# VH-VL binders against q0atu2, part 176

Target 1, 119 residues: q0atu2
Amino acid sequence: MLDKKARIRTSREYRNVFEKGKRLSGRFLIIYYVENALDNNRFGFITNKKIGMAVIRNRIKRQLRAIVREYQGQVKNKHDIVLVARAGIGKSSFEGMEKDYIAIMKKAGLFARNANKID

## First folded at step 8 (VH-VL)

Design tc73 (framework fv_dusigitumab)
Fold by OpenDDE, second read of step 9:
Structure tc73 (fold): chain C 119 residues (1-119), chain A 121 residues (1-121), chain B 111 residues (1-111)
Amino acid sequence: as target 1 above (119 residues)
Amino acid sequence: QVQLVQSGAEVKKPGASVKVSCKASGYTFTGYDINWVRQATGQGLEWMGWMNPYSGYTGYAQKFQGRVTMTRNTSISTAYMELSSLRSEDTAVYYCARDYSYYETSYFDYWGQGTTVTVSS
Amino acid sequence: QSVLTQPPSVSAAPGQKVTISCSGSSSNIGDNYVSWYQQLPGTAPKLLIYDNDKRPSGIPDRFSGSKSGTSATLGITGLQTGDEADYYCGTWDSSDSAEYVFGGGTKLTVL
């Protein structure tokens, strides 16, 4: 999972991303992203109750964090990025989720040019 | 018959690393997450993290972030848990457990026999 | 210390009924299925109850589980000497860490 320093944790931090950031929608994910003044990226995760029971939401969070962690080193630095899970994500496979993440992050131009593990 | 068989006891010095193995049989290895749980002597169960054998992706408890690495070798249906920078408080029995997950449910239905890891000077 | 709270110990005579409580919060027991694990002395934990109240194959109906609100309860009727063990509740926590959490464990002594 992500280090604490790589996590968006406060409502204020989330609000800042939502208000000042750009928004892109994928099949299963919506991302909000904005540059930060830090030396590292921070990631936030939102799984609404409409996705399903808490067990499902927790699973999705675990999976999303795993995906983000896997590609973290390939993301351009100095960004706050919030991942919002769409309602259909509960029916998606892990691979589908990963593909969607990669696709949307590419669309956002958030992967470094020298990224090696990007499908 | 589902079985999880773990490697033998380990004795380590502080600062060293330990890698415990968990060999699965009786089911499709890549179909179920493997969780790791430890138990210090006379203490309760402590969840360490999960690993998906298919993707290799993991989720670790915050407490162990940066010190634990969970991996697998699918060709031999074996999961591994490596804990680095060992300290005396890491002395415990370490268990692997299969996670039965189906949408809204998740529970650890099969457990390894445990691996005793002793950290002492 | 543990996220889920259990009584440290319970005891009863053979044939009697005991209950073990597991208290949590909305982010764990409140929203997630609870499992119970039995750990006999010197052995690995064994799944006893899953999904709040379901028994795996081989678990006698003397064991029961229930959940209400943010608390779960394990019931054992017709207590036998072989039931002497540690019992742990467990569930996922929906907090930011999305971790699995256990209770502190309850030692059941058969008098």
Scores: ipSAE 0.023, ipTM 0.663, lowest interface PAE 6.5, mean pLDDT 90
Fold by ESMFold2-Fast, scan of step 8:
Structure tc73 (fold): chain C 119 residues (1-119), chain A 121 residues (1-121), chain B 111 residues (1-111)
Amino acid sequence: as target 1 above (119 residues)
Amino acid sequence: QVQLVQSGAEVKKPGASVKVSCKASGYTFTGYDINWVRQATGQGLEWMGWMNPYSGYTGYAQKFQGRVTMTRNTSISTAYMELSSLRSEDTAVYYCARDYSYYETSYFDYWGQGTTVTVSS
Amino acid sequence: QSVLTQPPSVSAAPGQKVTISCSGSSSNIGDNYVSWYQQLPGTAPKLLIYDNDKRPSGIPDRFSGSKSGTSATLGITGLQTGDEADYYCGTWDSSDSAEYVFGGGTKLTVL
């Protein structure tokens, strides 16, 4: 579970990232990201109805949080980042989602090329 | 600047297949999912399915499962929808539309001009 | 026939106000955001409202949306002749599989 301080929680905060942030797309994920004025990073997770039934959406959300948690120390400080699941993500493996996350974060310049999981 | 340009009108016999194209421009083609929606003459809008142009993955409405195939060619930023075993009730205008995900919603922000498909004997 | 229910037609004079209802269920409108699409005669649909009540750039504030429970409403004030069109609500539905569903459409006649 991510620390509450590291989570985007309100609709206002989510909309701020969507309206002011940059958008980058991956195979199964889209990220919206913007620098914040805080001392930490915050993450948001969106799995809308096109992803599938509630059980699939809930699984994807939990898996994305786990991936983000493992790599949180590699992310450049002071960013609000929202992960939006794309159509078809429910058919991907955990490893497929993790690989997509690493690729898109590197493309965004948000962490190092050889970022590894936090043990 | 975002445009979706569809192929021209088609006239087909019952039992034939039709393949409609949708060429995207003005944005990164692989960055947005494509949906297909049809409209029979004098009738409402009917969703057919989605296609993720990055992954190639698709999802189809149950009504069209087994008859519809959605594909893409990323080198020319073009999406395709092929409908087989055509019946007279498949006579409709077929639209492609770009999917935009915003907050907890997903909606169709840009639409192609439509392709009229007439199925008649 | 349609998963979401709209009145088939509505009419009013220029300058008046109309509301168009869209009724669904807990698996669609009740659990998701609603969009509205305007279709002028002979043209492709155009996004009019998203996220229940948000307007895309270029849509005048005469158009508004709202949602309560399993129903959504499109409001149009200061009606103009150019508003004569078919209006469709739309949202995702998860009752069987994830599918996008539309209302049956409402034909707005401006006198």
Scores: ipSAE 0.801, ipTM 0.915, lowest interface PAE 0.9, mean pLDDT 91

Design tc74 (framework fv_dusigitumab)
Fold by ESMFold2-Fast, scan of step 8:
Structure tc74 (fold): chain C 119 residues (1-119), chain A 121 residues (1-121), chain B 111 residues (1-111)
Amino acid sequence: as target 1 above (119 residues)
Amino acid sequence: QVQLVQSGAEVKKPGASVKVSCKASGYTFTGYDINWVRQATGQGLEWMGWMNPYSGYTGYAQKFQGRVTMTRNTSISTAYMELSSLRSEDTAVYYCARDYSYYETSYFDYWGQGTTVTVSS
Amino acid sequence: QSVLTQPPSVSAAPGQKVTISCSGSSSNIGDNYVSWYQQLPGTAPKLLIYDNDKRPSGIPDRFSGSKSGTSATLGITGLQTGDEADYYCGTWDSSLDAEYVFGGGTKLTVL
């Protein structure tokens, strides 16, 4: 589970990342990201209703939080990062989402180039 | 800058199939989901489905399940919607639209100009 | 219940204001953000309002949106003849395994 300080919690904070941040698309995920003035990273998760029923959206959110938590040590410090689930993510496997997350974070320059948690 | 340009009008006989194209420009094609919406003569807007051009995955409205197929060709930034077993009630203008996810919402920020499909005997 | 209900038509004089209602249920408007689309005669729809009350760049302040419970409202002030169009509300419906649903449309006539 991510610590309270590692979470983007307010609508204002989410909108700041969307308005000021960069956008990069993966197969099942979109990230919006911006450097922050804090000493840590913060993550946000968006699974809007186009993803499916509440049970599916809650499963996706839980799985994305687990993935982010596992790889948080590889993320360059001082960033606010919002993960937005794309249409079709509910049809992917956990491993498929994990692989997409690693690929998109590397492409964004947010992962250390030497990260070893790659399929 | 962002544009979705659709193929021209088509006239089909009942029982035929039609394939409408939607060519994207001005943005990264694989970065945004594409939706298809139609408007039958004298009626309102009707959602048909979504297609993720990165994954190729699709979701169709229940009404069109079994008759519609949505595909893409990423090398030419083009989305396709094919509707089979056409009947007169399928006479409509067909639109492609780009899906934008912003905060807790998803909406259609850019639309193609529409393709008129007429089904007549 | 997935049908969004709009009045079929509304009319007013130039310079006046109008409101267009959109009524849904808990599975659509009640639990999701609403968008509004303007369709000028013979053209494709254009995004007018998103996230219940936000305007895309280029949309003038005289267009506004709001949402309360299972209903949404589009407000237009300072009516101009160029506002004659069909207006559609739209949102995702969670009860239909994430289908997007539109209102029936409202024809605005500026008298």
Scores: ipSAE 0.793, ipTM 0.911, lowest interface PAE 0.9, mean pLDDT 91
Fold by OpenDDE, second read of step 9:
Structure tc74 (fold): chain C 119 residues (1-119), chain A 121 residues (1-121), chain B 111 residues (1-111)
Amino acid sequence: as target 1 above (119 residues)
Amino acid sequence: QVQLVQSGAEVKKPGASVKVSCKASGYTFTGYDINWVRQATGQGLEWMGWMNPYSGYTGYAQKFQGRVTMTRNTSISTAYMELSSLRSEDTAVYYCARDYSYYETSYFDYWGQGTTVTVSS
Amino acid sequence: QSVLTQPPSVSAAPGQKVTISCSGSSSNIGDNYVSWYQQLPGTAPKLLIYDNDKRPSGIPDRFSGSKSGTSATLGITGLQTGDEADYYCGTWDSSLDAEYVFGGGTKLTVL
């Protein structure tokens, strides 16, 4: 589980990311990211009704948190990052989601240069 | 100038495999996904899949799962699409296309000239 | 059979305006940006419109795109003989495991 300090928790925090952050669309995910004034990264997760039933949305959210946690140490510091799950993501595999996350984070330049090889 | 140059026409027998190449130039090869799209004679465009030249990650259309393999050689900025177990219905022009997937959206802004693959007995 | 639906053909005289529709669903056009591609006879497709309504450099302003709900439209004003081509809409569809989908294509004939 992600540390609560590593989570975006308030509507105001989410709004700030959406309004001031950059947007990048992947295959299964859209990320919004903006620099923060903290020493740590914070992650937010959005799973809307387009994904499917509540049980599916909860599963997706759990999977995305697992992915983010796995690669958390390789992400550049001082960023607020919101992951928005795209419609149909519930049909994707965990590995597919992971690959998409890695790809989109690389395109965003959010992985540190000295990070472990993610290939 | 961005360019995608594909390999020449192929003639194959049913059951064989074909590997089409797509050499990129004029930009950072590893910075953009490569998509493959085919078009049968007189038919529409059909998306086959995408390949990330940096990571080698791929996403294939379900229709081609298990039969298509997309790879790359970064040292020569070349993408490859291999289609196995060829059938007559695979006869088509195959295109590689650069995927501009940065910030807002994803679209195919540059295309190769196409490679004609003919499958016949 | 295509996920996105286009009219098979449209025609008009030079100088006139034509529109090409592209109908989809919430999982594709509804959720994603639409691109349009022009394919002249015997050539590879060319990007015509991206992000619903944006033109790449070199594309004249007589080409326009729009999107509303689950449908997209390509508009061509001041029709020229050189516009005779096949036009395809395309977008990502998340319901198909994030596959890219094309319309069936529309053949534009300049009378």
Scores: ipSAE 0.027, ipTM 0.681, lowest interface PAE 6.4, mean pLDDT 90

Design tc75 (framework fv_dusigitumab)
Fold by OpenDDE, second read of step 9:
Structure tc75 (fold): chain C 119 residues (1-119), chain A 121 residues (1-121), chain B 111 residues (1-111)
Amino acid sequence: as target 1 above (119 residues)
Amino acid sequence: QVQLVQSGAEVKKPGASVKVSCKASGYTFTGYDINWVRQATGQGLEWMGWMNPYSGYTGYAQKFQGRVTMTRNTSISTAYMELSSLRSEDTAVYYCARDYSYYETSYFDYWGQGTTVTVSS
Amino acid sequence: QSVLTQPPSVSAAPGQKVTISCSGSSSNIGDNYVSWYQQLPGTAPKLLIYDNDKRPSGIPDRFSGSKSGTSATLGITGLQTGDEADYYCGTWDSSLNAEYVFGGGTKLTVL
């Protein structure tokens, strides 16, 4: 589980990311990211209703949190990042989600230069 | 400018198949899902399904399961909707629509001009 | 037969205000953001309202949307002849499978 300090929690925080951040779309994920004034990164997770029933959405959220946690230490500091699950993610394997996350984060330039385990 | 341009009108016999195309421009094609919606003459809008142009994954309305196939050609930014085993009640205008998703919302912000499909003996 | 229920028709004189209701259930309008679409005669639908009450660029502020419980409402003030069209509400429903659902549509006539 991600530390509560590493989570975007409030609607205001989410709105700030959506309004001021950049948008980048991957295979299964859309990320919105913006620099913050903190010393840590914060992550938000959104599963749109079209993803499926609550049990499916909750499973996806758990999987995405696990992925983000795994690579958290390799992400550039001082960013608020929201992951929005795209249609079809529920049909993907965990590995597929992980690959997509890595790919989109690379494209966004959000990994540190010395990051490992992302090749 | 975002545009969705659909193929021309089709006339089919019952039992045949029809494939409608939807060419996208003005945005990153793989970045947005495509929805298909139809409208019978004098009737309301009916959602058929979604297609993720990046992954190729689809989600169909239960009503059309087994009869509809949504695909795409990313090299030409074109989405396709094929409906098989056509019936007279499939006579309608078929629309493609771009899906905009963020936060907890999803809506159709751009629509094609529509393709008339007529099924008659 | 539509999952969302709209009045089949509404009418008013130019300059007046009209409201169009959209009734659903907890699994659709209750849990999801509602969008409204305008369809002028012989044309494709156009996004009019999204996220319950937001207007896309180009949509005048005389169009408004609201949501309460399992119902949504479209409001049109300063009615113009050009507003004569069919209006549809729409949202996602995930009760059984994630499907998008529309209202039956409302025909607005400007008298």
Scores: ipSAE 0.675, ipTM 0.913, lowest interface PAE 0.9, mean pLDDT 94
Fold by ESMFold2-Fast, scan of step 8:
Structure tc75 (fold): chain C 119 residues (1-119), chain A 121 residues (1-121), chain B 111 residues (1-111)
Amino acid sequence: as target 1 above (119 residues)
Amino acid sequence: QVQLVQSGAEVKKPGASVKVSCKASGYTFTGYDINWVRQATGQGLEWMGWMNPYSGYTGYAQKFQGRVTMTRNTSISTAYMELSSLRSEDTAVYYCARDYSYYETSYFDYWGQGTTVTVSS
Amino acid sequence: QSVLTQPPSVSAAPGQKVTISCSGSSSNIGDNYVSWYQQLPGTAPKLLIYDNDKRPSGIPDRFSGSKSGTSATLGITGLQTGDEADYYCGTWDSSLNAEYVFGGGTKLTVL
């Protein structure tokens, strides 16, 4: 579970990240990210209707939260980051989503150096 | 400039297959999902399915399941839609369209010019 | 047949205002955001409105959208002859498997 303070919760906050942020796509994920004026990172998770039925969307959202939580300490501070599931993510493995997350965060310059060695 | 350019018109006999191409330019091809939509003469728009160019994964409308196959070739930024077992009712203009995700929705922000497919005996 | 219901046609004179309705159900419009597409004669559709009421760059403010319950509305003010086209609403449907669904289209005639 991510701490309440580390979560993007309102539609206004989500739209701010979509409108002002940068976009970077991975195999199963898209991230939108922007620097914030806070003392911490905040994450948002979007599994829109094109992903599939509610049971699939809810499973994907839970798995993405678990992945983000595991790597939370490696993320460059003071960012709002929204993860958007891509069409077909429901057919990926947990490990596949995890690898995609790591790859896209590194490509965005949002991970600390030697992120692979940090628990 | 984002552009989707489709292959030219096709005339097919009933029972044949047709494969329509959609060449993307002006953006990172693997970064956006592609949708296929058709329009029969004098009728409305009908969604056929989506294809993720990065993963190769697809999802099809139930009406077309078993007859449609969507693929891509990332080296030439081209998406394909193949429809088999053609019937006269498949006579339509076929469009590819780029999928854009915004908040809790997605929509089609750029469209190809369309490919006319005529199925006649 | 179309999943979303639109009037088949609407007509008005230059300078007038028209509204085009799009009616759905709780599994589509009631639970999702609506887009509108304009199709000029002989051309591909073009995105006109997204996220219920937002305009892409280059779309004039004469075009507006709104959503209430299971229905959406496209508004066009200051009608011009160049607005003569077919207009389609569209959204994702959350029932069974996810599919994108369109309205049947509305032919706007500017006379």
Scores: ipSAE 0.794, ipTM 0.912, lowest interface PAE 0.9, mean pLDDT 91

Design tc76 (framework fv_dusigitumab)
Fold by OpenDDE, second read of step 9:
Structure tc76 (fold): chain C 119 residues (1-119), chain A 121 residues (1-121), chain B 111 residues (1-111)
Amino acid sequence: as target 1 above (119 residues)
Amino acid sequence: QVQLVQSGAEVKKPGASVKVSCKASGYTFTGYDINWVRQATGQGLEWMGWMNPYSGYTGYAQKFQGRVTMTRNTSISTAYMELSSLRSEDTAVYYCARDYSYYETSYFDYWGQGTTVTVSS
Amino acid sequence: QSVLTQPPSVSAAPGQKVTISCSGSSSNIGDNYVSWYQQLPGTAPKLLIYDNDKRPSGIPDRFSGSKSGTSATLGITGLQTGDEADYYCGTWDSSLGAEYVFGGGTKLTVL
C-alpha cells in the first residue's frame, strides 16, 4: 500500500484538488491533479457507488492503489492527484485499468522524462 | 456554450439499421461520456448506454446488448448510436446527453434536441 | 415497469405547491445521487435537479429536491403555468451492471 504521506486523506485536501486542480478523463478513470507545496506526491482514490456493489468498489480501489504504487516513482513530484473511477471500470481487467492509468497520466504530462515501463 | 446537435429524422423498415449522430460543441468532447436515451411516443425515458469519447469504451443496457453500437469521431466531436435489427417497438425519439462526472456525482447536464426514428412496414 | 416509481400525474393550481415522489431501492436511490429532469411538451429533457438537491444555474429556487433512504422528492412551489411538463427522476443502479435508470415520469398539470 501507499505510505500515509503519499495519500490524500482529508476532505479539505480532496476539496483543494477538485476546486483548484485540472480535470482529465480517460477510459476508466478521471484524474484531478494540482501542484502541491510538498516534496512528495499524494494520491487520492474515489470509487463511488456508480461502479457497483461495495465488494466491487473495494476491489477496484485496491487495484488502483496497486497501480499507483507501481508507477509512483515515475510521476513528477509535487502533485496531488485524485483518481476517480468511472462506471465502466468494474468491467475492466487489471491490465486494462493499468493501461488507462498510464495513458491518462501521459496525457496529463505527469510522468517524469526518465520514466520507464510506461510505453 | 455546450451544445449537442443531433441528425435528422429517420424512417426505416423492420430489420434495418439506423445510425444517429450527435455533434458536440462548446466543451472538450473527449472529456465527458455521451449517453443515449430514447423515448417512445407517449412513454417515458429509457437509458440505452454510455460511450467514452476518449477511448471509445462503452456500456450498454442489457436490453440493447448485441443490437446497439455506440461510436465516435473525435476529429469532428461527433458521437454515433447505431441500432440494428429494428422493430416497430424501436420507434421513438432518441436523445444524446452529456454525462457530467465530478467526484461522486454523475448526471446528464446537456441534451441533444432528439432524433425521431420511425420503424414501419 | 420502470425501476423507479413515480406517480403518473399530479396537478395543482397556480401559486400552489406540488411534490413528486420517486421510489426506488437500496441499489439505486439508496446508493446513488438522484437527478430530476423536466421535459416540456415537444422538447428534450432538461436537467432540473442534480445531486439530490442541487439546482443548475438558471433553475429558480421554486424547484427543490430531497432524498431520504430509497426515495427522492421533487418540490415545486409557486406553481406557474409554464411548469406544466413531464418530470423524471433518474439515478444509477449498482445492481444492474451500473445502468442508469429513470422513473416512469410524472405529468404535472397546472389547473
Scores: ipSAE 0.019, ipTM 0.680, lowest interface PAE 6.3, mean pLDDT 90
Fold by ESMFold2-Fast, scan of step 8:
Structure tc76 (fold): chain C 119 residues (1-119), chain A 121 residues (1-121), chain B 111 residues (1-111)
Amino acid sequence: as target 1 above (119 residues)
Amino acid sequence: QVQLVQSGAEVKKPGASVKVSCKASGYTFTGYDINWVRQATGQGLEWMGWMNPYSGYTGYAQKFQGRVTMTRNTSISTAYMELSSLRSEDTAVYYCARDYSYYETSYFDYWGQGTTVTVSS
Amino acid sequence: QSVLTQPPSVSAAPGQKVTISCSGSSSNIGDNYVSWYQQLPGTAPKLLIYDNDKRPSGIPDRFSGSKSGTSATLGITGLQTGDEADYYCGTWDSSLGAEYVFGGGTKLTVL
């Protein structure tokens, strides 16, 4: 689970990232990201209704948080990053989501070094 | 800038299939999901399904499950919707629309001009 | 047949105000953000409002949206003849396995 300081919680904070941030798409994930004025990174997770039923959306959200937590040390400080699940993510494996996350973060230039876990 | 251009009108006999195309330009085609929506004569808008052009994955409305197939060709930034076993009730204008995911929702920010499909004997 | 209920028509004179209602249930409007689409005669629909009350770039502020409970409302002030169109509300519905649903549409006549 991510620490409170590492989570985007308020609607206002999410809107700021969507409105000011860059957008980059993967197979199952979209990230929106912007530099912040804090000493740490913050992450947000969006699994809107088009993904499926609440059970599926909650599972995806938990799995994405686990992936982000595992690789948080590789992410360049000071960014607010929102992960938005795309249509079809519910059909992906955990490994598929993990690979997509790593690929997007590298493409965005947000990894400060190679990920400690590769799979 | 952003544009979705659909194929021309089709006239089909009952029992035939129709394949409508939707060519995207002005943005990264694989970066946005495509939805298909139809409108029968004198009726409202009816959602048919979505297609993720990056993964190729699809989701269809239950009403069309088994009769609709949504595909894409990324090399020419084109989405396709094929509807089989056509009936007179399928006479409609068919639209493609780009999905924009924003916060806790998604909405259709750009639409194709529509393709008229007429099913008659 | 539509999942969301709208009046079939509304009318008013130029310069007046109209409101168009959109009624749903807890599985659609009650739990989700609502969008509105404008369809001018002979054209494709155009996004008019998203996230209940937000306007895309290029949409004038005389168009507004709101949501309360399981209903949404589109407001149009300073009516112009160019506003004659069909208006549709739309949202996602979780009870149908995550399908997008539209209202039946409302024909606005400016006379």
Scores: ipSAE 0.739, ipTM 0.900, lowest interface PAE 1.2, mean pLDDT 90

